# VH-VL binders against Calcium homeostasis endoplasmic reticulum protein (CHERP): the designs that were tried, part 1

Every score and structure here is a prediction.

Target 1, 141 residues: Calcium homeostasis endoplasmic reticulum protein (CHERP), of Homo sapiens (Human) (q8iwx8r149to289)
Amino acid sequence: ETQLDMNEFDNLLQPIIDTCTKDAISAGKNWMFSNAKSPPHCELMAGHLRNRITADGAHFELRLHLIYLINDVLHHCQRKQARELLAALQKVVVPIYCTSFLAVEEDKQQKIARLLQLWEKNGYFDDSIIQQLQSPALGLG
Structure headers, positions and changes below count from the first letter of each chain, unless a header shows other numbers; Kabat numbers aren't used for antibody chains.
F, E and O stand for the ipSAE by ESMFold2-Fast, ESMFold2 and OpenDDE, each averaged over both directions (binder to target, target to binder). V2 = 0.75 x the mean of E and O + 0.25 x the DockQ between their complexes.
[cut] marks letters that were taken out.
The coordinates of atoms that the task and the answers printed are left out; those that the model quotes come from them. Centres of patches stay.

## First folded at step 4 (VH-VL)

Design c1 (from ac2 with heavy chain D56G S104L; framework fv_acasunlimab)
Fold by ESMFold2-Fast, scan of step 4:
Structure c1 (fold): chain C 141 residues (1-141), chain A 122 residues (1-122), chain B 108 residues (1-108)
Amino acid sequence: as target 1 above (141 residues)
Amino acid sequence: EVQLLEPGGGLVQPGGSLRLSCEASGFTFSSYAMSWVRQAPGKGLEWVSGISGSGGSTFYADSVRGRFTISRDSSKNTLFLQMSSLRAEDTAVYYCAKEGYYDLSGYYFDYWGQGTLVTVSS
Amino acid sequence: SYVLTQPPSVSVAPGQTARITCGGNNIGSYSVHWYQQKPGQAPVLVVYYDSDRPSGLPERFSGSNSGNTATLTISRVEAGDEADYYCQVWDSSSDHVVFGGGTKLTVL
């Protein structure tokens, strides 16, 4: 049974949710990389982010700011040592992005859609994932 | 510490070509997008071109598309701007600029080079 | 392409608060970044992602962004704050970085 201190993780996520400062995102990112010990560990962290972002009670700022954390982590995963974390995030990005996009009005959708364009340009995801992100309603099923 | 050094620049005649370079140090070069931003004498900042950290994506302002080519060499930590078919309107100080750490919602620039003057005249 | 509008100049007395606006259609949906440029020098980032500040810069600099207007606020203005200030966004629809025209801040 793979275990991580999810209370410790949530304590780092809360400042990101509340203020989304460079320092808060850096602290969250550093914790994730220090705990990326195996594929199951990475999948627990990615799954936890998915659960927080896709929860029915999640407000827009929570969703957006945690996706900003994911974006920062994806950027750093382009280094070889973070392949397991990249793979874990690739497994959850569709429900994260699609749920967040569909939950809000046009103005807020534009903030989220800019991340997709960045992800396409940086090559973080294969064509099948990109197609699902481009069609959020169909991506959720 | 982050440093961006632009050793190039110069005087060229209209229709000529020039290559600018920007030598980077103090960060993982291939992890950050970079841009060229220019400023004509007495005018504001104008974005010229951008390139992703991997070099897989390039972007150009309409005014330079087809004439300028942005590229990078990660083995040398160097950003380039190859300029061709130069016009008097291209006269400006050219800055290389490093994208900020998070790459959130596209480009912002946390560090800038000192600038390189390019003068296009007869 | 997307357009950012700044007043060409703003004047303020030392110790007062300067407010520099950046107007854009639905700019509140964009992330706005601000740069300071002193004569003969490269621009320096002073605010990013609407309201975040780089480490080492004075707390006198702050930002906000909502609706059609983003604002850079400089409290307790000092003579050394005289500079040109530029706002900037990334417009994903055009794949362009967009700068405002710049505002010259004059301290009396």
Scores: ipSAE 0.017, ipTM 0.542, lowest interface PAE 5.5, mean pLDDT 86

Design c11 (from ac2 with heavy chain S31R, light chain S29E; framework fv_acasunlimab)
Fold by ESMFold2-Fast, scan of step 4:
Structure c11 (fold): chain C 141 residues (1-141), chain A 122 residues (1-122), chain B 108 residues (1-108)
Amino acid sequence: as target 1 above (141 residues)
Amino acid sequence: EVQLLEPGGGLVQPGGSLRLSCEASGFTFSRYAMSWVRQAPGKGLEWVSGISGSGDSTFYADSVRGRFTISRDSSKNTLFLQMSSLRAEDTAVYYCAKEGYYDSSGYYFDYWGQGTLVTVSS
Amino acid sequence: SYVLTQPPSVSVAPGQTARITCGGNNIGEYSVHWYQQKPGQAPVLVVYYDSDRPSGLPERFSGSNSGNTATLTISRVEAGDEADYYCQVWDSSSDHVVFGGGTKLTVL
């Protein structure tokens, strides 16, 4: 069974949730790449981020800041051709984005929608995923 | 309330040295990247140098590399720019600037100091 | 080194719409930020991440970015909008900040 220390991961995510600085995001990103040893390892990390972001009790800043981490990881995956981690994130981005978008009022939705514009601009996802992200209520169905 | 306070600048002769400082308040200083941006009289903005929140990573424009050193002291909430081998072309108003929220697709400055004039002249 | 090109000046009458361009090769792939600078003052952020506005900024300021051109649009221009405007990107590959040359907006 593939195992990763999720408590260690959470210790790196907490500073991102609290302050969302370049240093905190870089530390989290570097840990993820150090642990991207196989597709199951990548899926465990991506699944953990999905679980944290889509949890019923997650507040807006937690969701937004962890999506900022995902954005940084996506950029790095494209630059380094890290296909396994990219594929794992592609499998979870729809519930992550759509749940976060629908959980908040219009002002906060604009911050989340800005990330979708970036992802479209940078070409991180195929047309099928983009279509689901553009229609958040239908994307969850 | 975010504030970036810069002391008055200075007049230095070519080949001289000067250290600029920027006192930060109103945010957790050690967690945000900072930059120095300069503007020569009548000219546009030119990025000079940047430093990560931890201070572990530093970045320099080609025009100042090897002559300027950026540093920070988290215990004093202060950003520094040590300038050496100064040239007439380094004459400018120097601004310290705080990064906004980070992502890999952008990096912007949400707050700026009022600027410090540095004049390099014989 | 990446280069951003701005027209040196733009003139507009009060109440009209001003458009300030920022040209760069494939600039639509970058996130563009805009600063306003009045004489003797520090720059002030007016648009970030192509189209987002800081809290408290009038809705008259907006931005767009696609292809090779980013644009700062100021609707219903007021005399107080007269200033120099700078576009800026972050080049993540070199860890360098790049500014455009600036555009002087004159409100006639």
Scores: ipSAE 0.015, ipTM 0.602, lowest interface PAE 6.4, mean pLDDT 87

Design c3 (from ac2 with heavy chain D56G Y101W; framework fv_acasunlimab)
Fold by ESMFold2-Fast, scan of step 4:
Structure c3 (fold): chain C 141 residues (1-141), chain A 122 residues (1-122), chain B 108 residues (1-108)
Amino acid sequence: as target 1 above (141 residues)
Amino acid sequence: EVQLLEPGGGLVQPGGSLRLSCEASGFTFSSYAMSWVRQAPGKGLEWVSGISGSGGSTFYADSVRGRFTISRDSSKNTLFLQMSSLRAEDTAVYYCAKEGWYDSSGYYFDYWGQGTLVTVSS
Amino acid sequence: SYVLTQPPSVSVAPGQTARITCGGNNIGSYSVHWYQQKPGQAPVLVVYYDSDRPSGLPERFSGSNSGNTATLTISRVEAGDEADYYCQVWDSSSDHVVFGGGTKLTVL
């Protein structure tokens, strides 16, 4: 059975949620990369982020800050050719982005939409995923 | 309101040392990376050095590596640039600049200090 | 080391559109930011992440970035737009901030 220290992961995520410093994001990103040992390990980390971000009680700053972590990880994956972690994140980005976008008013939606512009520019996702992200209500079904 | 105040600059002779400071207010200082950017008279902008929010990571342009040291003091909300072995080509207006945090794929500077003139001349 | 190339000067008549280019190898894969600097003043951010605008900046300022060229576009140019304009990227391979050489915009 694939095992990851989720308590250790949550301890790294909490400073990101609370303060969202570049150092905190870097620490979280480095932990994910060092634990990206196989596709199941990557899927556990991606699934954990999806669960935290899409929870009914998650506040905006938690969602936004963890999506900032995901954005940094996506950039790292592209530069390092980390295919397995990128693939795992591609499987969860639609519920993460669409749930976060639909949960807030237009002013806050603009902050989230700017990340989508970067993801489109950097080519992190195929056209099918991008179309779902551009239509959040349709993306959730 | 975000403010970056640079109280110091000066005239120093070649081979001398000088410390610049930049006093920050209006934002959570330790949450943002900061840089020093300089501009020689009549020339363009040249990035000199950068430091992460915690101070745990520092970066230097090749032209200043080994001579300049960037640091920050979160208790004083102040950014520093310690310059040593100064040369005539270090003569410039030095700006401190705050990162407009977005992501690791690139960052920009949303606020700049007023600049401080450093003249290296005999 | 990564290099950004800008034309040294661009001239435009009031009310026309100015286009300032920033050239770099595969610059479309970078995020490009633009600064305006007037004489005796600190730079001011006018476009970030290729096409985003800071709050309070006129919509006359816009940006694009693809292939080997990024462009700052200033529509309906006013005399007050006379300034030096700098493009900037962060080069992740070297952990360096890179500026273009600057373009002096003259409104005639």
Scores: ipSAE 0.014, ipTM 0.566, lowest interface PAE 6.7, mean pLDDT 86

Design c4 (from ac2 with heavy chain D56G D103P; framework fv_acasunlimab)
Fold by ESMFold2-Fast, scan of step 4:
Structure c4 (fold): chain C 141 residues (1-141), chain A 122 residues (1-122), chain B 108 residues (1-108)
Amino acid sequence: as target 1 above (141 residues)
Amino acid sequence: EVQLLEPGGGLVQPGGSLRLSCEASGFTFSSYAMSWVRQAPGKGLEWVSGISGSGGSTFYADSVRGRFTISRDSSKNTLFLQMSSLRAEDTAVYYCAKEGYYPSSGYYFDYWGQGTLVTVSS
Amino acid sequence: SYVLTQPPSVSVAPGQTARITCGGNNIGSYSVHWYQQKPGQAPVLVVYYDSDRPSGLPERFSGSNSGNTATLTISRVEAGDEADYYCQVWDSSSDHVVFGGGTKLTVL
């Protein structure tokens, strides 16, 4: 059980939030994998992303771009067999997705919903999680 | 409007060199990866090389590794492909192509240049 | 390297439905993109991320992807749809863009 440098993480997240480039997402993803040393480490990173995305003051671009990072991480978790980081993200994806979806109008919701289609296709989450993502109001309780 | 302009190709002899350029406009150049894709006469599409938006990462097909160099100049909004040790098999139309908006779990090309013919013949 | 397999040709009469397949090992785990290329022209994106359509593309074009096969479906085919169609994925394990061999759609 060790602490992570969350200031270093935020420094990597800021370019993703501001301009969402392929390089920025790759840098953030690589940092997460290099720091995925144990389940508590993975849970700290996943929890930090949840806190940033679900904050009341978070704007749409911040939410969307960090979910793009999460999508890239989920894809590579499957490829690299990184079960601990996948499990940590599975614990936070419902509040992340549902809060983001409910905070915006229909055209922006469709951008988020396309990620759910990819997640369903790729089998990142069990049926219980998918059910909550498909019904965002139920997912938030 | 997004535009990718390839100002020319050429005829070169085997063993020669040629630099291709692709002038981009209508989008934030440094925010998107770009690729070169070629097509030999009567054949299909073959990916040649790719470069990240920052230019920090480059990728090459095995057939061109060590002979071709991809680069970009953000001050000119221009993508380059430096081709060396050219072979008859490199004869093709070369397209520059821009990465689409979803950078996460799939890499697709939303805009393509008009293509430039490179003929390698003696 | 990852390999995508397409039939070399598909023929269809006007008004019918054309289905162009793209085969790959566990291709359902990849995001598949489709391009249309007419003679003497650059490729044009017609479907991305399995089933999404660019603005301005007719609803007749649709895509699906599951298991080992992705499919581009063109309903109510028109003469203007005659072209070569290419599927494409990005193989993140190798950082390589992979194209299928292409399928020539002939509208008779």
Scores: ipSAE 0.017, ipTM 0.594, lowest interface PAE 5.9, mean pLDDT 87

Design c8 (from ac2 with heavy chain D56G D103L; framework fv_acasunlimab)
Fold by ESMFold2-Fast, scan of step 4:
Structure c8 (fold): chain C 141 residues (1-141), chain A 122 residues (1-122), chain B 108 residues (1-108)
Amino acid sequence: as target 1 above (141 residues)
Amino acid sequence: EVQLLEPGGGLVQPGGSLRLSCEASGFTFSSYAMSWVRQAPGKGLEWVSGISGSGGSTFYADSVRGRFTISRDSSKNTLFLQMSSLRAEDTAVYYCAKEGYYLSSGYYFDYWGQGTLVTVSS
Amino acid sequence: SYVLTQPPSVSVAPGQTARITCGGNNIGSYSVHWYQQKPGQAPVLVVYYDSDRPSGLPERFSGSNSGNTATLTISRVEAGDEADYYCQVWDSSSDHVVFGGGTKLTVL
């Protein structure tokens, strides 16, 4: 049975949502890395982030800041060759990004689009995923 | 709202010591990294030192390493810069600055103190 | 250590567009932030993460960053925009904050 302390995870996510500081992001990232014990563990963490970000009541700052956490985790995965956590995040990034992008006006969309530019530059996703992120309405549909 | 209050400046002779302080309010002090940035008269901005929100990590510009010590007191919401072996070239306005939102490619300063003048002269 | 290069001065007439550059080796791979400083005052953030603007900042301020050059663009320049402008990056390899030398914008 795959088990993670999701209450502990949410306690680490709340400071990220509220302030999005270097320390808060690092704490969340380190917790995720420490709990990346198998593909099901990674999928639980990635799925939880997807659920929080794509929720109907999620406000812009919650979505943006948790995507900032995902960005930092993607960087960490590439540096440490954490393939299972990277694969889990690759499975959820399309609904996360596309839902967030489509929920807001132009100015806020530009902040989200900046993340896509970084992800393209750093090579975190294959061409199939990138194409879906570049066409958010099609990717979400 | 966010405020960073620095006390009035100081005059000190070469070789002397001085401690600067920056009192913070309007945010959760221990959650944010902070820095000291200085500006010599008529010159540009120069980053001096930085400290993590927890105080567990400190960073120094090469020009001040071994002479300056950054610290913080979360019970007083206060950032400090202890300056030792002061030189004429350390004469500058010193600003405390608070980190903004963090993205893995870097960070910026969203709020700055008003600055305090440090004059090192005989 | 990493170095950011700015022109020491830029002059523009009111209503025209000012462009202030910040040069750095592969600076497009860094996030660039910009500060405005008026005489006797503390710096004020005007652009962060290449092109984002703080709440309340006029839309006349914009930024870009690619290759070896980042640019702060101020359209429809006003007399009140006269100030020193500084670019800044975080150099993660040294854990250092790096500032450019500053550009004095004169509005004639």
Scores: ipSAE 0.262, ipTM 0.760, lowest interface PAE 2.9, mean pLDDT 90

Design p10 (from pa10 with heavy chain N56D, light chain S32Y; framework fv_patecibart)
Fold by ESMFold2-Fast, scan of step 4:
Structure p10 (fold): chain C 141 residues (1-141), chain A 125 residues (1-125), chain B 107 residues (1-107)
Amino acid sequence: as target 1 above (141 residues)
Amino acid sequence: QVTLKESGPTLVKPTQTLTLTCTFSGFSLSTSGVGVAWIRQPPGKALEWLAHIYWDDDKRYYPALKNRLTITKDTSKNQVVLTMTNMDPVDTATYYCAHSEYYYGSGSYPEFDYWGQGTLVTVSS
Amino acid sequence: EIVLTQSPDFQSVTPKEKVTITCRASQSIGSYIHWYQQKPDQYPKLLIKYASQSFSGVPSRFSGSGSGTDFTLTINSLEAEDAATYYCHQSSSLPYTFGQGTKVEIK
């Protein structure tokens, strides 16, 4: 059975939600890489981030800051050639991005849209995923 | 090994436009959460933040000076450029660029961890 | 804008003595305060970030504390190389602002 300490993960996510500092992001990222032992482990971590970000009660800063964690992890996956964690994040990024984008007004949407521009430029996702991210309402179904 | 270095004219006449370039190494403005700030210091006075640009092209300006300031980046050249219009003798200062890391957009809480050596700009006729 | 007021403006201190510098914010800024050291004719260097977190390579004699509106930078045993002007900086709200500076010199 694939098992991860989700309470430990949430303890690392809380400072990211509250302050989103380099040190908080680095701690969360390092925990994820240390626990990226197999595809199921990576999928559990990615799924947990999806659940936290797409929850109906999630406020904007929570969504934005955890997406910033995901962005940093994606960049690190490309540098380290961490294929399993990248693949797990690719499976959840559409509901994460699209739900966050549609939940807020235009000024806040611009902050999220800048991340999409970077993801597109850096080649983190294939064309089919990018097309869904470019059309958030269609991306959700 | 983060390094930054400011370059541009050392003497500017009143009403002219100042253009300063920050050239850096040891980081990339394509890295999420990374930004570069411009801060100035008039001789014998306190530090004054002017402008900030982030990896995602989010830009911030000191409100009282925003109509005079433009900050841009060239990620491929590792450069950030500050332009300040209508220079006045009170703008005489050492101008610094500095590195920052955080993951917020326009509402971020950045520290300035590495600074350039500074360039003194004198505004006089 | 948030005004940062430092105290004292100037302090002349014997080597090995404790130095305390305070920074008061006009509004609550949580823990979003950072401290810089600027030696004569040099650029500023980060010492402490987010009120109490030491920056890499900074000697352990430097520490920070506080939250809300009242913050303190402490040098627990002053060395000759610590002669400098110290600035606090808040990043809680735009525009980002700096204190007026505290000059520390060795007797």
Scores: ipSAE 0.015, ipTM 0.572, lowest interface PAE 7.4, mean pLDDT 87

Design p14 (from pa10 with heavy chain S32R, light chain Q53E; framework fv_patecibart)
Fold by ESMFold2-Fast, scan of step 4:
Structure p14 (fold): chain C 141 residues (1-141), chain A 125 residues (1-125), chain B 107 residues (1-107)
Amino acid sequence: as target 1 above (141 residues)
Amino acid sequence: QVTLKESGPTLVKPTQTLTLTCTFSGFSLSTRGVGVAWIRQPPGKALEWLAHIYWNDDKRYYPALKNRLTITKDTSKNQVVLTMTNMDPVDTATYYCAHSEYYYGSGSYPEFDYWGQGTLVTVSS
Amino acid sequence: EIVLTQSPDFQSVTPKEKVTITCRASQSIGSSIHWYQQKPDQYPKLLIKYASESFSGVPSRFSGSGSGTDFTLTINSLEAEDAATYYCHQSSSLPYTFGQGTKVEIK
């Protein structure tokens, strides 16, 4: 039975959404890493982030700040060789990024595009994923 | 020059399935960025987007109608086909197909630049 | 989904007068707004794309402006052939949505 306390997760996500402090992001990242016990656990956490970020009612700051969390988690996965969590995030990053990019005007798109530049520089994703992120309108199924 | 033409039945009974074909010329659905959309307009009402298919066979559907809609293409015949199940009198509308081309770097979905003439589909018993 | 609200619903205008049609989005859409003209019993024709870019062959009297949530289509000097319903359309996110339309007729 794969179960995670999603209410506890949401309690950690709310300060990130509201204030996006280094401490709030660190707390969320540490909770995700501590609960990355198996591929299904990682997929539940990644899927929950996808659901929150791609929801019809999600505002820009919610989308952006949770993507900042994802960025910090990707860096953590690379440093800690957390392969299962990285794989789960790779499965959801395209709808997360593309939906967020397409939902906003050019000024806000630049903030999101800066993250893509960082992800390219740090090699978090293969060329296939990067190409989908570079063409947001065609990345979503 | 880009041209599109819709074809299919003009009368459909409630609960039946509608199949419409868009035949086009002046572009290829094998060209990167190119897509074809279906849009409908009930008499005297606003435009409503239904579905979109792209060169790479990616498909998008209006969420509330997704379970009723199927869009396919035959690139060699220059045709796109829309199928809509369980037709109801409220689905009476003029159905259009339209050309679109995604511009990489725009950060937005494409506009509809060329449209077919439209085909009126009446749903009644 | 993003809701587009046009204003006014209808206007009757004297030839050569300036016409302005507004479109308001329920959330920011950048410049991802497009304007179509539809004459009675005809298919829609693209006039303006991405808020302010004129489509090929469109008369210079048509112009568009705005960004974010508030957009305007302007006809600087109305001609008889401009009697039509005008629709705005957003492409910022799926699903695509259209405004309810603004009908322009000649006095």
Scores: ipSAE 0.000, ipTM 0.506, lowest interface PAE 16.9, mean pLDDT 87

Design p4 (from pa10 with heavy chain Y104W, light chain S31D; framework fv_patecibart)
Fold by ESMFold2-Fast, scan of step 4:
Formats: structure tokens, C-alpha cells, sequence
Structure p4 (fold): chain C 141 residues (1-141), chain A 125 residues (1-125), chain B 107 residues (1-107)
């Protein structure tokens, strides 16, 4: 099967959006890895996160907290050699990061920018993606 | 086991520059989320945060003192250095360095979980 | 900057009694409050982080609660070793700030 229970996913994302506890993020991450059964499954999960984060009217805390989930998943992907989930996230990270960065003032941008430094250090993305993340306005157009 | 230890002069004259070094073990400033802060405490008074440096070289300073403070790190030596210019007798305090780890899910800045023993710096002529 | 005001400034308590220390923030800080214990001539030690999470090795008699602007540190049954000054610290926004401290003495 190639379908995912997106309502179940959203039920796990809601505590992350609301409280962003270590337990909530861990539960979301574990669900994603349990459902990373094929490239289409990984793309459905990554695409859903992109849709939630880039939606018109998404507030800052929703964007930030779901990006924190993505960061935890990226760390785990590299350690576990989970190539399919990593590849799916690589396809959506530019609109996720750039939209979130451009939507807020400098103080809030600093919270998001810390993640980019980490992603560069850990080598999660190729040079083309990194260049787009470093220039958010160009990354969106 | 996380340990931090402050070192530097114990006596400074007014108008001079203070340089303090924090040497640590049990963690690395190359680790994502990790930072080191400097906090001071004048004798018999409350704690006052001064500066913070993170693994990604992000630096924060107490706004009223920012023009006097510089924080740097040497990740390979496990050291963080605080420099404070134009010392005054009111800057007499015990200076602490402390470990912090930004939790990606917290949405706020980190707490100070492990502290150095502190070094008393007296500013007098 | 966010101002933290602790109450009381000083409390003298008999052993085994409950101690309550309050910290009030001048604006909402969510759960971004941390509590430290400082014994005479010693460095501060973390007790509670993010309003209610106990730090490792901290006795279960210490607990924290609150959200927004009003926070409480509770010592359910005071022991002699708990004589110290207690500080709250907010990490919601920069600059980081501390309360003025609450000194707890044993009768």
C-alpha cells in the first residue's frame, strides 16, 4: 500500500505545534520512520509538512516547531542512513525554510537561521540547496 | 561529567580591560545546540547575565554592556573567552561560566545547567 | 527587558515544613523559567527547568509550577541542607534576566 493516515499524522503534529516538548517531537519522528516504507510514503510525509508550514495564515510557532521536527528527522536520517526520507525532505526544505524566514522579523529569523548553520555543518544538503537557503528570496523565485 | 573552570586576574585597576577564560571538559562547542554563558554576581547581590556564545558562533550580549563585552571561542581548545573593557569598581563580582544546550523543540533559549566554580574579580586602585 | 520579582525576599522555616517561593514576570514568558539554588560561598545549581522539569539528581521534594507570568518553586518538606538563596531565571527573550533572590534559612 502507498497511502498514509494523514489524520493520524496531524494528531501527532498538533502537540508539537502547541507545546513542542521532547516527547512530542520524538513521537512525531518515530511515526515518520515507522511509515517511511518507500519513496512515495516519504514524499507524502515531507509534502504534508511543506503544506502545513508554507500555508497562508500559518503562525510563527507552527512553522518553527515543525521545522524543529524536521531537524530531528534529518539528524536521525544521517545516523540511520535513511536515504529515502532524507531525499524527500531535501526536495521540500527550500520552500519550508525560505517561506518561514521571510515571514518574520529579525529576532525570530535568528531562531530559524541557527538551523541553517547546523545543516551546513552536518552536510544534509548539497551546495545548490544550501545556496538557496542562504538567499531565501532567490530560493522562492 | 561536565566541568567548567574560570581563570584570569583576580585584581583589575579602573579603566583596564578584564580577560577571563573558561576551560571546560565533558562536552564540545562543535555539538549542535551547545553554548557557554558568562554570568556575574557582585558580593551579596543577585545574578547578572553578561554574554553567551553558541556552537555556531552566534553571540549574545547584555544590551547595556554590549559595547564593553566580547565573547569568543576556541572549539579545539575547549575554551571560551570573555573580554570586558573599561573596568569600574562596580564591576567587582564573582564571574561564572556556565554550560547551556539549546533544545531544538523548546522555542526559547537554554537554561544554565552546569556552572564553573567562579572567580572573584576585584576592581580597585 | 523582562523583570522578575521574587516573593518573599526572606523566609525562616522550621525543618519539615513546606516552602513556597513565587516569581512574577513583567510580561508573559510561557514556561521559560528556571530555578537555581545557591548555598553560601558556592556556585548556583540548577533545580528546575522550563517551569516544572526536575534536573537530574535533584531531590523529589523540589517542584515547580506555573505559566505565563506567575511561577512557583515548592519545597514540600524542608531539610537542613536546603538553606540557600533561590533564584528564578527567564530564557523567553533576550536579555536573560534573574530574580532578586529569596533567602531560605532554617529555624
Amino acid sequence: as target 1 above (141 residues)
Amino acid sequence: QVTLKESGPTLVKPTQTLTLTCTFSGFSLSTSGVGVAWIRQPPGKALEWLAHIYWNDDKRYYPALKNRLTITKDTSKNQVVLTMTNMDPVDTATYYCAHSEYYWGSGSYPEFDYWGQGTLVTVSS
Amino acid sequence: EIVLTQSPDFQSVTPKEKVTITCRASQSIGDSIHWYQQKPDQYPKLLIKYASQSFSGVPSRFSGSGSGTDFTLTINSLEAEDAATYYCHQSSSLPYTFGQGTKVEIK
Scores: ipSAE 0.016, ipTM 0.558, lowest interface PAE 6.5, mean pLDDT 88

Design p5 (from pa10 with heavy chain Y102T Y103W; framework fv_patecibart)
Fold by ESMFold2-Fast, scan of step 4:
Structure p5 (fold): chain C 141 residues (1-141), chain A 125 residues (1-125), chain B 107 residues (1-107)
Amino acid sequence: as target 1 above (141 residues)
Amino acid sequence: QVTLKESGPTLVKPTQTLTLTCTFSGFSLSTSGVGVAWIRQPPGKALEWLAHIYWNDDKRYYPALKNRLTITKDTSKNQVVLTMTNMDPVDTATYYCAHSETWYGSGSYPEFDYWGQGTLVTVSS
Amino acid sequence: EIVLTQSPDFQSVTPKEKVTITCRASQSIGSSIHWYQQKPDQYPKLLIKYASQSFSGVPSRFSGSGSGTDFTLTINSLEAEDAATYYCHQSSSLPYTFGQGTKVEIK
């Protein structure tokens, strides 16, 4: 049945939020791939990341570090042809990226914008999604 | 404005340890995603990446030189230090430090956007 | 390690002519290629990042293209100040590596 241990997921996300080490990102990514059993499972994980990142009380480092995790997952989805997890992330990337971009000042926006440039070059998203990411205020409307 | 400057000895004898300091301004190595790299260039030769340190103290080294290299940071002083043991005449090069602002994990593909002026280190007896 | 091979090693070019420098990677690196300009006795300066993105302040005559294994740096109309050695750099995997360099001189 479509159920995942979200407390276990949060325990893996916390070191990413706090320190964002290579090992922490790898552990979170591996957990996501191990639990990518069906489209509903992938959507639960993607939805949880969206909820954590777009929360009103989320600080910049939380948002940025979890987007780093998403970037790592997107990279490996393309390599492994993990279409269901990629599709789930494609459904949530606009609110994740646009909310994070609009919540911060110019210098921090540059860090987030660099991810968009990478995503565009690697072809993770179709032109419609890219256009929404390029216009964050319109992407949320 | 981002600036970096290398300092250290310009002459080193074979077998000695080289210690170079990169002092920077215009950014903090406590900022998420930020790192500093060391790159060298022997006279008339190509650029060679040596080591990288990130804000979270994650360190990367050129595998063939890993046993000779140590990179550390002092965030409060805006400094990154590279130590290289057992210097040899083939290590004669201009040593640069450079800024990077990159994503972490498999998405971390750093470009080196701002460089120090470089310091020439000659290894001879 | 990924080896980057640049061609040509050397070009002597008339002012205002188009210059093309290629960089070939020994294995696929996506778009994680960056180009630097180094004038004699100076430090390298970033020109193009991630294959095709111009760095701030770089003249529009410089452009980059390519993906996978084959990459190109183009100078549409060479100026005297462009006499330099150009290096490609891959950051797709460790160790990060540079090409051997292409020296561009004015005729």
Scores: ipSAE 0.235, ipTM 0.731, lowest interface PAE 3.5, mean pLDDT 89

